# Miniprotein binders against a7ua95r516to809: the designs that were tried, part 5

Target 1, 294 residues: a7ua95r516to809
Amino acid sequence: ASLSLLSISDLVPDLQFIFFWMSNAIEILYFIQQKSPAYMQTIELMDDKAGSKESLLSATISANEEAMTILEEVIMYTFQQCVYYITKTLYVVLPGLLDCNPFGTEPSSEQCRRAAGVCVCAVCVMPEAVRRVVSVFQTTSDLLQQYQVHSEIQSQMFAYLFFFTNVSLFNQLIDKGPARGWFQRSRVLQIQASVKILLDWAKGAGHNHLAQKFFAKFCSTVTILASPPQQLSQMSWKALCAEHPSLKPVQLHRILTQYQLMAELGPLPIWQPSSEDEAYIYRTVDLLESFENH
Key: E = the ipSAE of ESMFold2; O = the ipSAE of OpenDDE; V2 = 0.75 times the mean of E and O plus 0.25 times the DockQ between their complexes.

## First folded at step 13 (miniprotein)

Design L1 (at its last look DockQ between E and O 0.86; V2 from the best seeds 0.00; counts 0 for: pTM O .717 < .8, other shape alone 2.549 > 2.5)
Fold by OpenDDE base, look of step 13:
Parts: C-alpha cells; sequence; structure tokens
Structure L1 (fold): chain B 294 residues (1-294), chain A 101 residues (1-101)
C-alpha cells in the first residue's frame, strides 16, 4: 500500500542529501589524491636530525590511507542508497509502462496542468505512464548534474538503472504477458511505442549507448513479438538467434512458443531449436533475468 | 514520529555543518602548505567523514524502520557529532592562527 504512493518527488529531499555527500566525498578524495604526493615529498626532503622525519612520514601515510578509505566507503554507500531509492520508485512505475496506450488521447499530466502555462516539452506530451518512468530518470539526471557528480559515477548509475529497468520489464513481460494479453499484437505495438519514447529520451539525455546495451533483451523480445506472422514464420531458429543474441535459447523458445499460441500458428519446423540449443531450451532457471548479475 | 523527524533534521544540520568545516579545513590546508597541518587535516577529515557515514546510515534506518529504539542511538550519535564538530572548530581556529602568523 505505502509503495504505491511513493513518487520520485517525495524522495528528492533524501536523494539531495545523499548526492550532496557523494559529491563532497568525491571532491575531498580527489583533493587528497592530488595534494598528498607533494606533502610526502616535502617530508622526505626535510632534514633527518632526530628520526622525526620517518615517524612523520609514516603517520602522514597512515592518516592519508584512513581518510581515503573512509571517503571511498561514503561514496560507495551513497551510491548504493541512491540506487536503492530510485529503483524502489522505478519498481512502482514500470508496470504502468506495459499497460500504457501511447496512441490514446490521454490527458496532459496533472503537473503540466497545474503549471499555468501549456508546456509543450517532450515530457509533457508523453503518455502519463511513460512520463512517470522518464520523470524518475530525469530527476536522477538533474540531481547528478546539480551536484556535479563525476561523469563515471553518472554512467554507472544509469547503467544500473537501465539494467534494473530491462530486467523488471523483461521478467514481467515473460511471466505475466500471456495472462495480461501483452503478447497480443496491438498491445505489443503499444509497448514498442512506449519503449521507443523512453529510448528517445535516453538518447537525448546522452545515454544512447547505455540504453541500447542494457535494454537489448527487452527490445529484442518486443521486436520479435511485434513482427508480423508472415515475416516471423520465415525466420529460422538460427536466424532469430543471430538477430537477437541477447536472448538465451530458453527465452527465445518461450517467446516463440507464446507467439505461436497467440497467432494460432501450427507447429513451425523452421523454429525448431538446433541440436546444440535443444538442451538449453529446457533450462527454466535461465528464463527470467536475475537482478544479482550486474 | 515528530521526535524522529526532529532528530533527522538535526542530523541533517550537523552534517551540513561538518561539510562547511571540511571545506574550510581544505582551504586552510592549501594556504599553509604545512605537512604537519596536512596530517592533522587528514585525521580531521577521516573523523568527520566517519561521522557523516554514521549519520547517513542512521537517517536511512530511521526512515525505513521508524523504530523508537533508534531514538536512543540517534541521541548518542548526535552528542558525539556535536563534540566532534566542536573539536574540529578548535582545530580550524588553531590553523587560522598559524596562518596569521
Amino acid sequence: as target 1 above (294 residues)
Amino acid sequence: SPELKEIAEELRELALEAAEILREAIELAEKLGDPELFRELLKLIAKLIRLVLELLRLKAELKEKGDPELLKEAEKILKRAKELIEEAREILEKAREELEK
């Protein structure tokens, strides 16, 4: 019950605090890394009158190591906390993406309606379900930029968020798709259009490569399901494997089996797995993606 | 709980104060160029950042669990935080005095 009410906006104050310390810790770490060698050199050049030099050097090295270690711990912890809060929000909004009809005249977002002006920004014209997902990513991006977080950390953050999104959407589609009618062509086309909007946003935000990489499995699934029966029925198992290398044999087999049922196609020998893949198509443990394999 | 919210806000304020102290300490260290002062600064950084980590963890726990038992722990951490901040201010003051010399 409480999770359904959690919006990214509600988490912003907490995220701001976490990002603040992440950024500060990175900055301090960088400062120490840059200045420490010069100070060590200064100590090394001091006159060794009483063995005080070695003691001071050792003490400074130890203090440096301690400071660096604890700063790294703060960076790691803050990163994990950001991911934790953001993924909780994504978990709530992602199911809406699969049920979204982007071709419908959904009313403009309540936020844009409350803003006195007709905002015609790309986000405002998005279907509400897509906008909610994009809003999570956009808020994350804005916070990372606001606190000037290092670009590598930003990339790692988005890599994980896209990974999480892909796993979540893929697993939901494979597991619940048949029962919810998401394998119906009309629904698949809606999903495809919704995902395209998300990918277009990612491209515009400078994360095109990451999005293409981490959404590959979900996109492949949607692409296969969106294919006309006449086209897909002409593609062999080997051709489909080659076209969609992100899919495991068991996953591809599951998708094709459900497609066959939905399209009322008889058995298609051309989709028969190769002798090499035949053992793998029954590995149900590999059907759903794991969140731990990142 | 209103009390937990108040503690969380106090923790936030102390964390911000710690950040200001750290910033000033870094600036002073850069100006003085003294290896001994730099060592003391590193020690101070380690202490303050450790405290910040504890505060962050406590804040997260308070948000997720809302457990009254965390209140006692929070009070202890707050007390320690205030003491450390005071120590840090004293160190900064000594550093300022050395810079004016």
Scores: ipSAE 0.536, ipTM 0.829, lowest interface PAE 0.9, mean pLDDT 87
Fold by ESMFold2, look of step 18:
Structure L1 (fold): chain B 294 residues (1-294), chain A 101 residues (1-101)
Amino acid sequence: as target 1 above (294 residues)
Amino acid sequence: SPELKEIAEELRELALEAAEILREAIELAEKLGDPELFRELLKLIAKLIRLVLELLRLKAELKEKGDPELLKEAEKILKRAKELIEEAREILEKAREELEK
């Protein structure tokens, strides 16, 4: 019930205040880093007949270290608070991406695919569930730009948000997929289309490298599941491992098991694990990803 | 809950006041060539930033938990914050006088 209160729009005023202080702390830290060496050099060049020079230098070093330490702590704290609130909203909206139909069966969706081109394809094909996820990313991007947050920290923020999204979607698919029918081929193709919308957003926002890196596990899973049976059946276990290095043996094994079941390819396993991997395909402890591995 | 919202707003206003003081401290530090004055401004910055961190943490806890015990902590921090703000203004006034020379 409380999850309906975690809309990103409801959090914007609080996020604005947190980003304000993150940006201020970064600016002040940068100023101190740029100015302190010159002032310490000035002290070292002083004519000190009274013997106070070393005391002033020591006190200045101490003040500098204290200021930088607390500024770094504020930056870390504000970053963590932003991530905490933003990922709580992502957690609410991400599961809907696995249940939505980006294609639609109405004639208007078919006409949009043919007639409208680039800007309309997002509107005509993007389901509400995908729009909700994109809205979280877009709002975050807008706030980071509004408060002129340093580009390195913006990249770290989106690296974590993409990591969180990947873990959430992968774990939901693996854990709930059998009961929810998400391994059926038509559903996989719908999921693949929805993920491509997210990847297109990330590319347009300048985060393509981060998205490619941090969505790899979920994208690999969907790519395998979307493969035609004739093509996938011809690939060896070793070839699949080489093409999808982000997947652990237990994860690949589970994905292929579900694929074989849904494609009705018979009861005998088609893909034989290598001798190296054979001990690992049953390690259930390694099946789901941890949110702490970023 | 209404009392918690009032305290959270007061914490926010003091943090914003600290931001204005920090901005002025940076401007004065940029213009000065006096290492002792620079050291004093660094100490002021550290104190104000530590205060801001405490205000941010308490405001977040009030929003998440609404714990009545946080009211007592907030009142102590508000009192200390007002005292530090007054001290900071005195330091900035002396720094302005030094630069006018």
Scores: ipSAE 0.726, ipTM 0.901, lowest interface PAE 0.7, mean pLDDT 83
ESMFold2, look of step 13: ipSAE 0.722; ipTM 0.896
ESMFold2 (binder alone), look of step 13: mean pLDDT 83; pTM 0.802
ESMFold2 (binder alone), look of step 18: mean pLDDT 83; pTM 0.800
OpenDDE base, look of step 18: ipSAE 0.521; ipTM 0.825

Design M1 (at its last look DockQ between E and O 0.81; V2 from the best seeds 0.00; counts 0 for: pTM O .695 < .8, SAP 76.161 > 70)
Fold by ESMFold2, look of step 13:
Structure M1 (fold): chain B 294 residues (1-294), chain A 104 residues (1-104)
Amino acid sequence: as target 1 above (294 residues)
Amino acid sequence: SPELRELALAAAEILRAAIELAEKLGDPELFRELLKLIAKLIRLVLELLRKGDPEILKRAAELIEEAAEILEKAAEKLGDPELVEKLKELIEKLKELVRKLEKE
């Protein structure tokens, strides 16, 4: 029952069933919310002054509460199950975004060129690693639309998926970046271009505000790393904290340390943490983010 | 289990009938009974989704009989004999599905 799945396409039949019931439960919940007060008002206007009127009202309120409670439970369970399966596929495909080159050396781009007997591969635009992530988001969006899931629930779904994506990309960049060479400026610019493709997808899908909110930590990291040395070296620690409030002191310190090394600005620290932050810049327990929603 | 998912989808047909009757009737006592039936049907679906209830078919059989009593009573009070016959056909179809699944 806790099997990890490699592809979103293998999950579609199960997700269709779960989305069907999520949508049905939402619609039934709205029906009860709309209809139940009218029936309760009908009971309240009855001329029966024996105890039957209040007994019937109490029983109807109880039945209403029971129905709404179980419907909310189904909605929550189906939402959590969708998120569980979808994030399992995201976990597998997201690491590739940090290694790919969006400018055409991606293996899928080579395979596209090989498959064409003539030069018609101009329509193969996206690196394979980016395409795999976009495919998860697009398939999710298509299923939500197919089952006409309420727009508020669709927004909550993508808020969580973007949160998950941000944590996964940030943790890998920070944890594996030095060994993988991901802090080199040319590589950071490639990562920035790949993330822009995701942000453009989110904007086109109507989720721009969610993506901007929930990618903030990863985007702040990439923005700092992509900055020209002359410009960044003139900013104080306090100014960087104010500009990038999503970054914890230990995270900002690690990013600036790697930046100074890669820009060859010498061993003397350029950015002086505030007295308050000095206690926190070495808290390695706070370096990586939790996948738990906060 | 594809068979248990078929049972859940069939329960959706009963739910649609219950909702339709709850909207059309003006009888508060029957509305309360329909709300209780909806809650029980939704709980059955939740247990089918969780795939962890060892007595799910026994619960389904009992609930189908309860649904038959409430829905046919409501449809007869509404004065729709075609709906009464459609409900009888649906209920018998679901009883047969549960019997088929019990043999497995």
Scores: ipSAE 0.696, ipTM 0.890, lowest interface PAE 0.8, mean pLDDT 83
Fold by OpenDDE base, look of step 13:
Structure M1 (fold): chain B 294 residues (1-294), chain A 104 residues (1-104)
Amino acid sequence: as target 1 above (294 residues)
Amino acid sequence: SPELRELALAAAEILRAAIELAEKLGDPELFRELLKLIAKLIRLVLELLRKGDPEILKRAAELIEEAAEILEKAAEKLGDPELVEKLKELIEKLKELVRKLEKE
């Protein structure tokens, strides 16, 4: 199947199997961690007459270590597989978020229409492009809850998914934005509204802090681009750096340069990088975010 | 494959039964044997998840037989005839699943 046709719903059966084993492995690991100390203590309290107490203890320790090691490997592998499949679906749907007009009358989702009548839930009133992205996250959340996956693992998964989403959206906006007109104020406002819907969902799902942390670069970029020329032209380089600490100097410089071109502004001395940042604005290798930094 | 998934799910049932028996007996030797069984079963599951190799079915059959012996001995020590019967039924079901998978 072409990557373009891959939906999160198509992956649910595979994800369910992976989540099942992830959850079971965590549960068994927890069981071993809770019970092993008591059994070892019992062996230690046994009379020496019952054979080599030391040999039984050593054998039990070795068996425990082996079981825990392989369980951890299963947990790690299943986690990686989940992330792989989910990010693959995100990769397909995320570009649609940048092209989305959330102010337009898009038809309600077909899924909610197939259920009993006009659903007015927060997801059903979302633009289709936003709904597709949210559906990936919601499906992930639902699966994690269904299999009662430990909260720490849930947080790690969403942290990575938000990281991936931010990197993907940021890189697309910086790289393709000028050519696609995404730096135009009207388009930026659409993007800002779409991202707000996603962030509102994340807040409602209990992931507000993670979303704020990991979407910071993309949100900062959108905020700058959404700023009226009259306001942004009054902000110094230093002030912009201070307000948007998630942006590297080279990134901020690129954003401002493209903004200047789009807004047909002349050279703005106030946006001139500081002497300290001057060397960094030319580090084009740092312009785009890496997926490997997480 | 769906068949390998069924085998993996069956392995989970054995693991659950083993854990339950270990909790009831409180026997350190049985606990050690349980840990070894867990390690073997989870290795099998990991292999099923990664490769789906047909040779895994043979190893699965051997492991199920080993599990059966351990669980039967544990159940006998517990002195619970109902649990012994339940475990025997579960083991036979698993052996049948393996046989079915070997024929496909």
Scores: ipSAE 0.528, ipTM 0.811, lowest interface PAE 0.9, mean pLDDT 87
ESMFold2 (binder alone), look of step 13: mean pLDDT 70; pTM 0.592

## First folded at step 14 (miniprotein)

Design N1 (at its last look DockQ between E and O 0.81; V2 from the best seeds 0.00; counts 0 for: pTM O .644 < .8, SAP 79.051 > 70)
Fold by ESMFold2, look of step 14:
Structure N1 (fold): chain B 294 residues (1-294), chain A 101 residues (1-101)
Amino acid sequence: as target 1 above (294 residues)
Amino acid sequence: SPELKEIAEELRELALEAAEILREAIELAEKLGDPELFRELLRLIARLIRLVLELLRLKAELKEKGDPELLKEAEKILKRLKELIEEAREILEKAREELEK
């Protein structure tokens, strides 16, 4: 009954209808943009009789503006609806990425389970939690290509999806990580491996640039948490800020505090924020990211 | 409900038919270069696309609610879509006749 209970597969028929009209609206808009000057010129060259040329030109300009306006509105609405449905699915499946073990073997099919004496099959199969996330991205990519949506719109779509994914994973890691044990080093390495599988999908799908840009905050967090204590404890606050520009001072401070606690490096702060940053390290309103596009 | 599912499917099929007819009309208008047919096509596009937007909004509401008023809205959109499809066919026939000349 609730939209948050539906899998991406259950949404495909609705998404197909939405993508169909998004693609058609884009193509119609392109047609109008390319042909309107020629029709205006044809009207201008017409023989002017009872003032019909000026009336026809005015009516054509008005019709053109109205059609262009509504086409742009539908393109925007269909884009927003696609993002809305897809991100609702992502919201449900993304938390599992933080709990799964990409190094472990758990048979995902009856044939693989029956052949559990051979590890090769399990190594080739994504963990279920990662597969659920990849399935959302892959289904979206397939639909965009099926309906021949313009590449600029496809890029905007995945920019939004990667942004949403980053915010969801980052916020859950920061907010629930201590209680869920996600800051333990072995756990962080598992999370890092799971995200690598997702990043490899993005690269293979032609979205590497977008994934690098929009996953930066979450990836920086995991990179810091996965660092060996010898390496990290010798880095200054300023060096860490320079290596991880996607992290706000309050976010970096929180991550380093959790790292020091889990690595049992004592209560004395190792990393001293710059005087400039000290004004911002306790701004809890800036700790979590907004799901709204900045 | 079965009634809502049937009318939603009919709306989907009619919207697909309208898109196909419009695509052919655009193709013929491109070949002709007739500014009066182009203006008629622009006005039809605006009316059709506004109706498609109403349909998209209705489908989104139907996924969250089973409001009886939504069935009445769906029937109104269905009637308007059928009328637009006939208008689109007339524009298509005009374009075909002009092309033969």
Scores: ipSAE 0.727, ipTM 0.893, lowest interface PAE 0.7, mean pLDDT 82
Fold by OpenDDE base, look of step 14:
Structure N1 (fold): chain B 294 residues (1-294), chain A 101 residues (1-101)
Amino acid sequence: as target 1 above (294 residues)
Amino acid sequence: SPELKEIAEELRELALEAAEILREAIELAEKLGDPELFRELLRLIARLIRLVLELLRLKAELKEKGDPELLKEAEKILKRLKELIEEAREILEKAREELEK
């Protein structure tokens, strides 16, 4: 099936199966970890009849290690599979977020789980492109809760998904933005509004800290691009670096250069990189974010 | 394919049964406090979870490649899983009998 037709709804049955085993494996692993010390102590307190105690202890330790190793492998595998399927779906829907006009479209209520009438919930009033992205995260959240997956694993899952989303959106904006007109002020404001809706959802879902942390680079980029020329032209390179610490010097330089071209501004000495940063602004290998650094 | 749907449904049913067996085994092991039973339980868990992992991997591969050879392998693993579930039920029944004593 073409990647373009893949919806999160189509993956739900597979994801349910994976989450089921992930949750069960975590629960069993936790049980073994909690109970094994007590059983080992029980064996140690047994009467040593002809060296049978040492043999039994050794056999129990080996069985415990084997079971824990296989359980950990299942947890890791199921986690990776979930991430794999969910990120594939995100990859398909994320470009739509950059092209979205949130100010003009009537929301479609068809995807609201609330069965009764015209739902005015936050999801139902979202632009379609934003709703598709939110639907992926919401479905993930619902499944994690349904199967009572340990909170640490839930946090790791969302951390990775937000990381992936940030890298994807940032790289697309930096690489394709100039050619697609995403650096135009009107388009930037649309992107800013769309991302705000996503961040508001994340806040409502209890993931505000993770969202703020992992979306920092993309949000900083959009904030700079959305700034009025009169305001941004008064900010020095050092001030911009301090305000947007998530951006590497090469990234900030690229953003400012593209902003200058878009706004038809002459050269601004105040945006000139410091002598310390001058060597780093030419490191084009650091311009785009890597998916491997998570 | 219809065959893949059938395997997926059978896997779901077996997964539920396996989970129930494991939960009961854990509860019985706690009540009996028998280190030998605990060891047997650990071995059972390891064997069962290994088969589950193999099935998960095969299912993923089948979804991507649709290879008929992988389908046959999945069916073999399903058969082994069923056999292991029956063995587990027998162990649980023996454990229950010991507890009533």
Scores: ipSAE 0.326, ipTM 0.717, lowest interface PAE 1.4, mean pLDDT 85
ESMFold2 (binder alone), look of step 14: mean pLDDT 78; pTM 0.727

Design N2 (at its last look DockQ between E and O 0.55; V2 from the best seeds 0.00; counts 0 for: pTM O .715 < .8, SAP 70.842 > 70)
Fold by OpenDDE base, look of step 14:
Structure N2 (fold): chain B 294 residues (1-294), chain A 101 residues (1-101)
Amino acid sequence: as target 1 above (294 residues)
Amino acid sequence: SPELKEIAEELRELALEAAEILREAIELAEKLGDPELFRELLRLIAKLIRLVLELLRLRLELREKGDPELLKEAEKILKRAKELIEEAREILEKAREELEK
């Protein structure tokens, strides 16, 4: 309950503390991994004074293993906690992205951190709902950079956050979209524009490949729904499957069915699933994405 | 509560002190090249990092639940943390003395 009211800004002090120790633990672990072999060799080269060498080596190995184990535990724990808190903030702000009209003039409620006063930077001119989502990612990026977290950990963090965002947005669109009117062409175009702003940010932040990979399902869904009826009605099931390989047959079938209803199109034989896919289009358990698949 | 804020601040300060101790310990270990000192350093690292993990968990739990029982636990951990930091400082001092010989 209390987390639903927290902005990313409210979590910054805690996240700073977590990232600090994550970074320190990684550095210490790296130090131990690099230096321990040299120390063990030094012990091995020592004169054997009445079995003291073997006991010292054994004790050093044991101490090394203990230290590395606890450091790994800290790294895993801090990573998990960061993901937990950041995804909670995303969960709160992501629905606003689907309802956002990026073509309207919305005032930014937050001051630009890059300038004192009125700023016209790309973030400041974003619609408020988009800016809130971008702010979560930007804050995460800034903290990772501030504490010089290893690049691999940064990549894993953003991979998971983009995965989470895609699953959340996709599931909301598929499940609630028809009832909320998000499948209407005008609304789809708004969603497409909002997502483009987010993807442009990700590209500017150096995460273009990850964003393209992990947003593929949501982007494919929006692309299909944004397509003009004249264009989409000429595409076969097989062509759509080939163009949108991230979508499962059941997902594509659902999207096309809802599109057909929205556009008031009659039955389109060319959208009929292949004989190979026919059994899979009824697997409703595969319709929504799982958060556990990452 | 004001008490929770105070504990959270003390935890942060102790964590910073622990980080400084660890950094210095690593630097000393690199200079001395003594296997025995390195072993002692590894043990110290394990103890300090375990304490940090406990402090991290406690801080997060206090923020989520605000339970008075957690306050008592926090006080115990704080006491233990202070004792361990003092022990760590003593080890560092011994290591410095050895480096000067």
Scores: ipSAE 0.450, ipTM 0.795, lowest interface PAE 1.1, mean pLDDT 87
Fold by ESMFold2, look of step 14:
Structure N2 (fold): chain B 294 residues (1-294), chain A 101 residues (1-101)
Amino acid sequence: as target 1 above (294 residues)
Amino acid sequence: SPELKEIAEELRELALEAAEILREAIELAEKLGDPELFRELLRLIAKLIRLVLELLRLRLELREKGDPELLKEAEKILKRAKELIEEAREILEKAREELEK
């Protein structure tokens, strides 16, 4: 029930502890998996003159299964706790991406010039709202690497964090966009630029394929909204569905409706849904995405 | 949160000791040809990891609630975990002595 804002830097000590145990549990689990089959085979080859070999083998298999089961539970629990705490931080900082202006930030060159003799820098300054999100991703990446968490687990972690980011941004845009003015084309271009910075971070961090997969719905939405009216009005419903397969019919319909309202366009015949899709554009239960992984 | 730092440090030590015990257990069981030794130490490690899971949950609850009663419960579980480590070390020591014969 606490509504306190969580900072990723305040969570680092707890995340270090959780990642340490996650990494250690993974190492122990793989060690058991690697060694246990050979040891079981040794028992099977024992001379069973007293008739106790089957009981010993069964008990050893049972102990092995119990150990692996509890290690898998620890790995799952620690993964879920990391995701829980990190996504709480993301949930607080992500809305700022929809409100920020990446084009209006003062150049970093002013910061470099304030002291006498300061060198002029050509580095682009990241908007504060984008920096907060990147900081969460970067801190997570640094911790995973610091504790040498298995690469498959690192990928799974970022897959979920990108999934969460996509759902959060998409849902807020759809739900709050009309009241907040986020469907204005100039505003959409600012949002697109901010998301580009996140995508560039993901590419530089080695997660380009995950970002391409899990940001697709939000990126498709922004791409449609950023399109000039003369270009978008030439694309049929069928063409838009084919170009943006991540969007459900109800979602695409809502996006086009908001585009029409903001651009002061009347209904366009080529945006009429296909006959198959007409039943789906009114499925309001499908409008917002679930944060649960399906 | 000095209590949270203390629990985290103790859990770090438990992770290192659990891994060491399991690695040595397999070594000694193979050299002695004693599958009972490996099975016994696997069961002790499973009990230890179960207690670690309970400690992980309590530590995170302490962070969220700050209930001093949970701290006392965590310290009891930590004491039990250390007793399991000592039991495992005694078994390994006896196995090492047997191997040197």
Scores: ipSAE 0.572, ipTM 0.817, lowest interface PAE 1.2, mean pLDDT 81
ESMFold2 (binder alone), look of step 14: mean pLDDT 83; pTM 0.807

